# VH-VL binders against Arf guanine nucleotide exchange factor sec74 (sec74): the designs that were tried, part 2

Target 1, 130 residues: Arf guanine nucleotide exchange factor sec74 (sec74), of Schizosaccharomyces pombe (q10491r548to677)
Amino acid sequence: KVFKLGILIQNEKVRKDRLLSNREVGVILTSSQLMFFKNVYWISGLLDQLEDFKRSHSFSPCYFSPHLTSLSADYIIPLSDLVAYGDGSRIENELYSFSVKQKNQRTHVFSVTNVDELNDWLVKINFVST

## First folded at step 4 (VH-VL)

Design c05 (from p08 with heavy chain Y103W S104T; framework fv_praluzatamab)
Fold by ESMFold2-Fast, scan of step 4:
Structure c05 (fold): chain C 130 residues (1-130), chain A 123 residues (1-123), chain B 112 residues (1-112)
Amino acid sequence: as target 1 above (130 residues)
Amino acid sequence: QITLKESGPTLVKPTQTLTLTCTFSGFSLSTSGVGVGWIRQPPGKALEWLANIYWNDDKHYSPSLKSRLTITKDTSKNQVVLTITNVDPVDTATYYCAKDEGWTYGYDAFDIWGQGTLVTVSS
Amino acid sequence: DIVMTQSPLSLPVTPGEPASISCRSSQSLLHSNGYNYLYWYLQKPGQSPQLLIYLGSDRASGVPDRFSGSGSGTDFTLKISRVEAEDVGVYYCMQGTHWPYTFGQGTKLEIK
């Protein structure tokens, strides 16, 4: 099951002699993993499909299940021992950041443009990672 | 699919200037964090990094060769050009261009390479 | 400049046996962000180099799980758990923590 789809801004230090860069990344949160996609266009298409599915739903129980067989994730983080947390920092004008870390692993930092999205990602990641 | 391809002369005389062009597809140097580098390999020897250029026109050069190297990009044409002045026989090598992501999940360096072009410097 | 030293330079291996290649750097490759910018490449005969391992231990897309990278700071290892005929070629480590980028001298893996 897919719990959330979205586009995040990935904010990590590039090598020390380069400017800090922001890159949009597509993200799918499933019951077992976080899947990351460099092809933001494809994720945007899935988001459109999800909205069409919600709009056309006619009061019958159903699931949105994206067709993932045609595209593999570029990077995967398993949810075991994974914690997502707000680090209290603000990146640039009005960006809200959060971190994702597995025990004894490196921290990944992401940002979103509004606080509601921040809270939604934190709640869903931490819920599924239990 | 991402591809890179090197082009330029295959034979150059000592003291001349060598110009190599890298033409790529499947990515853009307008994308934040992306760059292209040049690496060479003399016949039977190890790989040697020469220069990198990034989306923001930031440039880095091998210190031992810096006075002879110039790297430029044309973002609209998907091309990166390397110029080496005053070549000598020691510059005989296969020259590769490769994609370098300064920003990605893995912080990839040279994840995709061109096929290489052999340049011979001789009289 | 950071010097990258590989050992052994020549590695004859019987198919199905494990292989191990060492890469040592003259300075620490550990960045303040927690990453070792250490990369492993394989150059098969007559071909361009291909990325095997990035950031010390992460496998590149499409790379079989029999390849693994380990290490931190100045001492890194590439292991192949079960060598196959298609693994023949020259293996290079490269550091990207400091400018200029520098490669090791290469390790030639050959099947006996």
Scores: ipSAE 0.006, ipTM 0.554, lowest interface PAE 10.3, mean pLDDT 80

Design c08 (from p08 with heavy chain Y105F, light chain S32M; framework fv_praluzatamab)
Fold by ESMFold2-Fast, scan of step 4:
Structure c08 (fold): chain C 130 residues (1-130), chain A 123 residues (1-123), chain B 112 residues (1-112)
Amino acid sequence: as target 1 above (130 residues)
Amino acid sequence: QITLKESGPTLVKPTQTLTLTCTFSGFSLSTSGVGVGWIRQPPGKALEWLANIYWNDDKHYSPSLKSRLTITKDTSKNQVVLTITNVDPVDTATYYCAKDEGYSFGYDAFDIWGQGTLVTVSS
Amino acid sequence: DIVMTQSPLSLPVTPGEPASISCRSSQSLLHMNGYNYLYWYLQKPGQSPQLLIYLGSDRASGVPDRFSGSGSGTDFTLKISRVEAEDVGVYYCMQGTHWPYTFGQGTKLEIK
């Protein structure tokens, strides 16, 4: 059901004078959708629950099932014809960036703070979208 | 500050290839997220988008014209070139190039435009 | 392709009076990131188009406060609170949410 959840940095232009703004966005990757949440605190709570779950469930592998009944995604991308790729870009030489493109939609750039997290997002998005 | 200028022939015969060059200053196509697009406007008619090219050489074309369009860039010369094959009188228009930062790092499309160049297609 | 429809196509206005231009898209322009990639351009007579409003409601640098953009999804409006002589020209909306980019037919604002 849920393949990955986390917080991504969404790269946006703030002003015509070329200031860039980085907005944190919560993300849930499921078998059919990439879901985005402006409520980063809720996603942080789910990440804490996931870590607690992993620490408590050392004897049997089982799926983590977050509560989604009272919160809906702010934005959703269906995984059909979706590609995630690293384009070699860096934001201020501090963040690792990757692009997400769906057929006939604008390409948007997300960033993460380390290369392992970048690779994990790319692998999982492309695995599920294929 | 930032300027773009179109250049090319002002008169082209039907069936020929039209080549237009956009020369710009004040920004670079080596900068992440930056691109240049081409838009045309037939006399007395609406604006029509043709093609975009971005810093990473990503290209997009108008679907109805894609088989006739080629867009390329020369980052070292600050130039973007649009080629249209097999022109006919309906291609008569003022052709504009414009800066587009709406790729991946920005959300602004066509914030600075060139002055335009009128191309007439007639025998 | 996304069809952009502007209304009215001709807008005669008395100086000092407000003006309103509508732009409708055949499909939603609201992107997954929360923005409507809807732009307004003004083409003054004999000049190149200039960016007026970006992302539906944000004024471009140097654009007077009397211009405002609003709307979301498929219905967008450009308002001029008090029309000045320098506002004469053709106004175009453009969508950038979906490829290809598409423009409306244009609205010609004229002084009565």
Scores: ipSAE 0.016, ipTM 0.657, lowest interface PAE 7.2, mean pLDDT 82

Design d01 (from r04 with heavy chain S54R, light chain N30D; framework fv_pritumumab)
Fold by ESMFold2-Fast, scan of step 4:
Structure d01 (fold): chain C 130 residues (1-130), chain A 124 residues (1-124), chain B 107 residues (1-107)
Amino acid sequence: as target 1 above (130 residues)
Amino acid sequence: EVQLLESGGDLVQPGGSLRLSCAASGFTFSDYAMSWVRQAPGKGLEWVSAISYRGGSTNYADSVKGRFTISRDNSQNTLYLQMNSLRVEDTAVYICARDLRYFDWLLPEYFQHWGQGTLVTVSS
Amino acid sequence: DIQMTQSPSSLSASVGDRVTITCRASQGIDNYLAWFQQKPGKAPKSLIYAASSLQSKVPTQFSGSGSGTDFTLTISSLQPEDFATYYCQQYHSYPLTFGGGTKVEIK
């Protein structure tokens, strides 16, 4: 089951008020994992396919999982003991950031361009991870 | 803030051509399907064309198929509508709209933002 | 193509009135229906998507209901800023189609 698809800005290094390094990554949130794609081209192709399917069929996003096998994730984070958090603070007053962390693991920092998208990612990740 | 700004509307003779542009800012343009909607003077809304997130799929109203071409440049955050073989009945304000956000059913974003429109008048 | 029939074409109402606008699809569209508000000389504003889901910042006096072929938009207590033309739109399948619009005029 797919709960959310998106393109996030991955923050490799973030200073208190400034983004030192960013790059777009494709992200798929499933029932069991977060899948990351460095090649945004592939995720964009999948998004195009999903739009065609959505307009042709009465379907739920949660039931479009068969197409996930057409993509190979560059990185995967299991949802067990995973928590996403953020306070809507902004990087360079432009991007809204949030963090994803498992107990005793590295923290991953991501940014989005609007607060509604930030809150949606936080809610969905935390909902599925429980 | 989210902004959509149309340009390119003009007076043109029947059979003529015109290209409309829609400049987008304040959001991740490539996350959204985009649509063109038109409204003739004193009439209702009519959907004209739509393009998918990366331009892999395009769709048109029957009245414009074969004459209009929708395209986008995600690097410039710009949507286009190339209009050929224009007819008097194509006279309308053409409005750019942000369509569906990809695969995300929980955000209230469907057609949430529209431009102000650009007037196209087809007359001899 | 899916035809959207909207009624009434116009209505007159007073502030505080309950207003109901209906929209009928020529075939089943599940809940793939949106409602829009348009004021004279302005671009449309999205009010409702998925037949009943209120858009961000839209006042709670607006509500949508229905599924399949029959849909309604209700304004529970009409405010001065609600005098406008309202449109339904199906987004179940291409081509996207709008209803003819309902003009809500002040009495």
Scores: ipSAE 0.006, ipTM 0.540, lowest interface PAE 10.6, mean pLDDT 81

Design d02 (from r04 with heavy chain S52K S57K; framework fv_pritumumab)
Fold by ESMFold2-Fast, scan of step 4:
Structure d02 (fold): chain C 130 residues (1-130), chain A 124 residues (1-124), chain B 107 residues (1-107)
Amino acid sequence: as target 1 above (130 residues)
Amino acid sequence: EVQLLESGGDLVQPGGSLRLSCAASGFTFSDYAMSWVRQAPGKGLEWVSAIKYSGGKTNYADSVKGRFTISRDNSQNTLYLQMNSLRVEDTAVYICARDLRYFDWLLPEYFQHWGQGTLVTVSS
Amino acid sequence: DIQMTQSPSSLSASVGDRVTITCRASQGINNYLAWFQQKPGKAPKSLIYAASSLQSKVPTQFSGSGSGTDFTLTISSLQPEDFATYYCQQYHSYPLTFGGGTKVEIK
């Protein structure tokens, strides 16, 4: 099942919490993993499809489930022992950041341009990982 | 016709243990996360613990971490709360509640159904 | 953890009054806020989810508003069956947290 689709800004850190680079990545949150894609164009199309799906299925319990078997993620993070956290802090006075960490693994930092979108990602990742 | 029925509440001494059960009917139990909420006599609501629809992940309030264990049996449509090392401040009516279904874009209902509660009294 | 502060703790009102209850989160929770009604000796009843969405079969005298940190529950014209205790709850992140409750009493 797909719980959220979107575009995040991935932040790479070298040391002492210093940002190395920013890049846009497409993200799909499923019941078991976070899937990351370097090509963000198709995910924009999927977001449009999801919005259309929601409108057309208001009266029937149907799930939006795009065919993911034909998609190859560039990176995958399993939801096992995964925690998403953040406080709405801004990066470079423009982006709101949050972190994602698995036990005994490195921390991944992501940003969004909108605090409401930040909060939505935190809620959905933590809910699904529960 | 959705029903949640708690059982297992009792009088126990501090340091004791107790297991609560919540029998669910009238809906597809395995589609929903489930929560335990408690209410001390004359006090407000306090969330205690939640379990994912699959049973794969659990969360706890800091006040009960390490002492309480939430679990579920989807084949029996039953939710459990194992309470160990009970304290006087754990005295409350414990209520099970149907939490979120999968993030369902079409029916984002939340905590729509609650049980009647079962009283746990921890006293010396 | 996200702290929910509810105000007032109690109020006295008459049938037909407009009643306003406020709830403040210690950090942003978007619209992941629910309101519940509880009558003495009964389990809570869900009134509102997603800050402003009315649950099925809940009377339109109830409405919710707000986003981020500040939220309000309004009862536009209090009915006899509306005397109860009301609670807000954030479901933005674990642990889930409730407000302290507001008791709406007969004047």
Scores: ipSAE 0.000, ipTM 0.523, lowest interface PAE 13.4, mean pLDDT 80

Design d06 (from r08 with heavy chain Y102W Y103F; framework fv_pritumumab)
Fold by ESMFold2-Fast, scan of step 4:
Structure d06 (fold): chain C 130 residues (1-130), chain A 122 residues (1-122), chain B 107 residues (1-107)
Amino acid sequence: as target 1 above (130 residues)
Amino acid sequence: EVQLLESGGDLVQPGGSLRLSCAASGFTFSSYAMSWVRQAPGKGLEWVSAISWSGGSTNYADSVKGRFTISRDNSQNTLYLQMNSLRVEDTAVYICAKSRGWFKSSGYFDYWGQGTLVTVSS
Amino acid sequence: DIQMTQSPSSLSASVGDRVTITCRASQGISNYLAWFQQKPGKAPKSLIYGASSLQSKVPTQFSGSGSGTDFTLTISSLQPEDFATYYCQQYYSYPLTFGGGTKVEIK
């Protein structure tokens, strides 16, 4: 089951206040993993389809289930022992930041453009990872 | 800095056509949804049409559906509104607006253009 | 369509006053509500999104609150440049709809 599709800005910190890299990445949250895709355009196409679907079904609860072909993620983060958290920090006073961390692994930092998306990612990742 | 500059507004007869343009700069145009909003003289704001980042999804107000077409050229950083079968009640300043969202046809507008006046009169 | 009812239609205030403007949606829109400021002859300027999030570089005298159907814009201490018309807008579903506007006039 797909719980959420989206595009995130992936950030890596060299130091607390310094970012090593900043790039858009497509993300699919499933029941067992976070899947990351370099091909942002494909994810954008799926999001456009989801947007069209939601507008057609705005007044009735409905489920959108995209047809996933046999696709290879560029990398994955298993949800086992994973925690997502935001500490209220913002990047350049414009982006909302959150982190995901597994035991004995590096912290991955992501950004989104609004607080609704931030809260939605945090709630869904932590819900599925339990 | 984000800039949106509209052009193409003119005086036209009822039943006529106009094409409006919005030149965008200061942001990655192809990553954001865009909208047209209009304001009749002395009246409030009315949303007209929206287009997703890719141009793959469009939405229209019922008052313009079937007469207006929104489109974009991401290679030229330009948004368009083709207006056909114009009516006196379409007289308004037409304003280009940028959505906050990168991948969705979001309705929140973080930046607005100055507008271009369309007058439909006989 | 979601109807947005804004009140009052106009108000008179003095510099330094606390001003509150309300906006009511005809159905639940969660926090998908924005506030805009418009000065005569000018395009709107974005103030608030997500009901309570301040747009970059907007002065802290502006604040928004509410969720669901009832929303409020507050100007804690009115400045000379704040005399304008204010609009709320829902972006929960299409068609996008605006409130009728509230004109804040000098007393």
Scores: ipSAE 0.000, ipTM 0.522, lowest interface PAE 10.5, mean pLDDT 80

Design d07 (from r08 with heavy chain S57K Y102L; framework fv_pritumumab)
Fold by ESMFold2-Fast, scan of step 4:
Structure d07 (fold): chain C 130 residues (1-130), chain A 122 residues (1-122), chain B 107 residues (1-107)
Amino acid sequence: as target 1 above (130 residues)
Amino acid sequence: EVQLLESGGDLVQPGGSLRLSCAASGFTFSSYAMSWVRQAPGKGLEWVSAISWSGGKTNYADSVKGRFTISRDNSQNTLYLQMNSLRVEDTAVYICAKSRGLYKSSGYFDYWGQGTLVTVSS
Amino acid sequence: DIQMTQSPSSLSASVGDRVTITCRASQGISNYLAWFQQKPGKAPKSLIYGASSLQSKVPTQFSGSGSGTDFTLTISSLQPEDFATYYCQQYYSYPLTFGGGTKVEIK
């Protein structure tokens, strides 16, 4: 089951003392994993399908279930002992930042463009990881 | 695949106005800063203007400040350049460029469009 | 404004040659330097960012080095498709500025 899909901005350390290296990453939140995709074109296609579906079903709450037949994630984070939290930080006074951490593992930092998306990711990751 | 497609280039008289467009696809347009870069015939690259992901911050080269206005429509995935009070020295191919990194501060361009020719001549 | 000076303005080389292009900034820009390739009639193509990091899918014959004010682009073994004009660009501060370009021509 897919709980949420979207595109996040991944904050990475750059080797030559540059504090922030940003890249778009496609993300699928399932019942057991956070799956990351460097090919955001594919995820963008799915998001376009979702928006088209919502436009066609304006009066009735419906569930969109994309057909995912060949999943090949570039990176996977299991949801066991995973917590997502907002640290209140902003990047360049424009992006909203949040962190994802597994027990005894490194912290991953992501950003989104608005606070509603930030809260939606936090709520859904923590709900599924529980 | 990231694609940037410019349009709107034309022949215009000195003092005239022109609006350029750049249609973006293959990435989340609303998440990236965008720029316009120009290249005069037979000359090198010159940065013209930049706009943040939200449209809340803009920067301009001194040569175009007060005459050009960069804007974007995130709902249509389109970048614009409104060019007023055009001068002969504004004659160039105008190229749309996508920033790789931070929304407002990144000036590294990871993808470029093909460009659209603007000719300012009497 | 930060001035970017490229040298040489042009050079002639043969397939298999090692080619080096130099770029100098008028003030310190740390590693906020990029390199671009442009073929006649085509849009620029991004090669290197952060002075030394290869853009995805760029061939390994390209490498960048330097920090502060002096930077170098190296093509270790020139291929037929590498004959083009190369530009450096600083993105340390606005206005963004490019070098004058280096045309790599066939001998």
Scores: ipSAE 0.000, ipTM 0.539, lowest interface PAE 11.2, mean pLDDT 80

Design d08 (from r06 with heavy chain E103K L105Y; framework fv_pritumumab)
Fold by ESMFold2-Fast, scan of step 4:
Structure d08 (fold): chain C 130 residues (1-130), chain A 122 residues (1-122), chain B 107 residues (1-107)
Amino acid sequence: as target 1 above (130 residues)
Amino acid sequence: EVQLLESGGDLVQPGGSLRLSCAASGFTFSRYAMSWVRQAPGKGLEWVSAISGSGGSTNYADSVKGRFTISRDNSQNTLYLQMNSLRVEDTAVYICAKDIGWKLYRGAFDIWGQGTLVTVSS
Amino acid sequence: DIQMTQSPSSLSASVGDRVTITCRASQGIRNYLAWFQQKPGKAPKSLIYAASSLQSKVPTQFSGSGSGTDFTLTISSLQPEDFATYYCQQYNSYPWTFGGGTKVEIK
């Protein structure tokens, strides 16, 4: 089951409202994992399919089930004991950042361009995590 | 499959107006930011304007600010560029481009149209 | 405005050659750099975004590298269909700006 898919900006060593390094990653949130893909274009195609699905099924309660290719995730974070949080800070005065952290693991920092997307990611990640 | 098709280019006199259109197909148009890029005869590429997927945010190159207006009709899958107070130096092929992402900020294009020629001359 | 300086402005090469094109930004743009190919009379075709990420269906002979201010597009083994003009573009800051182009022509 896919709860959410999208494109995030992966941040490394954020300093004083600027990114030291960043890259765009495709993300799929399932019931058990966050899956990351370097092929952002592929995720863009899935987002198009999702939007078409929503338009076609606006009056029908149905779960979106995308066709997954043989392209495997480049990186996976298990949702067990994972917490997503944001402090409302902005990066480069245009991006909204949030962090995900598992107990005794490194913190991963991501950004989105819209506060509504930020809140949606936070709610959904925390909902499916234990 | 994924296609952008421009129209509306014409010969127009200095000070005149013209509206360009770009018809999109093969993707969820409202999901993606769109841009206009131009290329003068024998010259390189110049970014003109960008609009967010919802149409709520726009940006313009300084050379066209106040004269050009970018807009979109997501129900018709069409991008527009309204050009007013045209100058000889606005003569170019105008090409619409699809952003790889949803946000105005990105600027990385994955799909380009064929372009439509605008000639500003008396 | 961020100025993009592309070099060389033109080069002559033979099929099978390794071709290197460089692009320099007047200030740091991180990895917000794209490369495009344009054939005479045609619209540009996207090759690379984020300095090194290949667009869908772009041949593996193309690769990009660099970060900050200095960037390189490499064609590892030039094919007949690769004779074209190549442009870099920064998208770190508005206004987005393009390099002047590099024409790759037959020797």
Scores: ipSAE 0.000, ipTM 0.531, lowest interface PAE 11.0, mean pLDDT 80

Design d09 (from r06 with heavy chain I100Y L104F; framework fv_pritumumab)
Fold by ESMFold2-Fast, scan of step 4:
Structure d09 (fold): chain C 130 residues (1-130), chain A 122 residues (1-122), chain B 107 residues (1-107)
Amino acid sequence: as target 1 above (130 residues)
Amino acid sequence: EVQLLESGGDLVQPGGSLRLSCAASGFTFSRYAMSWVRQAPGKGLEWVSAISGSGGSTNYADSVKGRFTISRDNSQNTLYLQMNSLRVEDTAVYICAKDYGWEFLRGAFDIWGQGTLVTVSS
Amino acid sequence: DIQMTQSPSSLSASVGDRVTITCRASQGIRNYLAWFQQKPGKAPKSLIYAASSLQSKVPTQFSGSGSGTDFTLTISSLQPEDFATYYCQQYNSYPWTFGGGTKVEIK
């Protein structure tokens, strides 16, 4: 089951919480893992299909189910022992950041363009990870 | 298939007005920022104006500020450029460009239209 | 405004040649640089963003490098369809500005 599709900005921080690098990644949140894709254009295409599907099926609720069996993620984070949290920080006064930390692993930092998307990612990741 | 198709280019006298349109298809138009870029005959590219996906943010090159207005109609998947007080130096092919980033203005373009010619001459 | 200077303005090359085009910004732009290809009478085609990231479906013969003020576009083995004018563009600061273009002509 897919809970959320999106594009995140992956951030790498060093001393003094400075951004070392950032890059766009496509993300699929499933019932068991976060799947990351370097090909953001493909994920963007899926997001476009999802929005078109929602608009055409406004009266009769339907489910959008992309075929995941042929997909190979560039990186995967299992949801077991995973916590997602916002630290209230903003990157260059434009982006809202949040962190995900898996037990005994490094922290990964991501950014989104608005606070509603930030809250949606946090709620869904923490809900599924429980 | 992502496509951008411009229309509205015409011959106009100095001081005149013209409205350009860019019809978008093959992507969720409201999610992406859009720009207008122009190219004078035999010259290079010049960025003119940009608008965020929601239409809440706009920006303009100094040469067109106060004369040109960028807007969009997300229900019609159409980008507009209203050009007022046209000058001879505004003569160019005007090209619609899609920002590669979603929602806000990033400034790198992944898809371009074919352009529409605007000629300002007496 | 940030000025973008491209060199050379034009060059002649043969199929199979390695071609290098340079772009210099008048001030630091980090990696906020894009490269575009334009053929006569046609719209530009995006090649590279973030100085070195290939756009979707762009052939691997194209590569970009650089950061700060000095950038290069390399075509490792020129193909017949690569004869075109190439432009760089900075998107670090408004107004976004383009280089003057480099015309790659058949020898």
Scores: ipSAE 0.012, ipTM 0.535, lowest interface PAE 8.5, mean pLDDT 81

Design d10 (from t09 with heavy chain S103Y G104D; framework fv_tislelizumab)
Fold by ESMFold2-Fast, scan of step 4:
Structure d10 (fold): chain C 130 residues (1-130), chain A 122 residues (1-122), chain B 107 residues (1-107)
Amino acid sequence: as target 1 above (130 residues)
Amino acid sequence: QVQLQESGPGLVKPSETLSLTCTVSGGSISTYYVHWIRQPPGKGLEWIGVIYYRGSTNYNPSLKSRVTISKDTSKNQVSLKLSSVTAADTAVYYCAREYTYGYDTYSYFDYWGQGTTVTVSS
Amino acid sequence: DIVMTQSPDSLAVSLGERATINCKSSQSVGSNVAWYQQKPGQPPKLLINWASTRESGVPDRFSGSGYGTDFTLTISSLQAEDVAVYYCQQYHSTPYTFGQGTKLEIK
């Protein structure tokens, strides 16, 4: 089951002496994993399909279910022992950041442009991870 | 936080086209669906239509032949045009946000503009 | 189109008492019902979504319940600031439709 899909801003600190890099990444949250896609155009196509679905169907009892069997994610984080957290604020540039971490793994930092989107990602990631 | 602000002529003559603009601040119309809802004096709420994230639209069938909703993402504005107006189109017009994109969406309205009053008379 | 019918059209309740507003849909809408509060001269304010989920910042005296065709908004202990018109809305299918409204007054 797909719980959420969208586009996040991935925050990356290259090295202690280098500039922080930000880039868009496509994301699918399923019942078992977070799937990341560097090519955001494919995710944009799925969002277009969601709009078509809303025009022609109700979301209850029938849910939008994109066909995902041929997908090749660039990176996958299993949801086991995973926590998402954030305070909903970022001083510098009006982005709202949150972090995702598995035990004994690197912390991944993402940003969104509004606090409602941040809260929705936090709630859904933590819901399916527990 | 997100704010929506409607603007328009206030008075429009019968048979003419009503044009309204909704300006969004504190959020981007590229991440939200924006709806138009109206309320005639002393009556309830009527859904007019929506423009989705990618620009496709859906309209109330009762108004579909007369209504056009469009957006200008660079100005963060959504526009409503309603043609061939009559006295029955006199109402307060609201724009409202549906938070969405992604798989699960909720078609309820968490932020509303203050409303703009439109009177159709000669 | 799905027709939403509220009852009663108007309701007078004493301060501190329970107020109950009903909303009936002409066909099943699952849990896809929202409730709004509208005070004179103001836009509607979202109170409840998914039939029973309170919007953040809404006092816990407000609760929603129901599924299918019958929905209820309850204010457990009426306060003076709760005087308003209340609307239910279905979002099961387009066109999205609202009830006619219930005017809540102090008795």
Scores: ipSAE 0.006, ipTM 0.582, lowest interface PAE 9.7, mean pLDDT 80

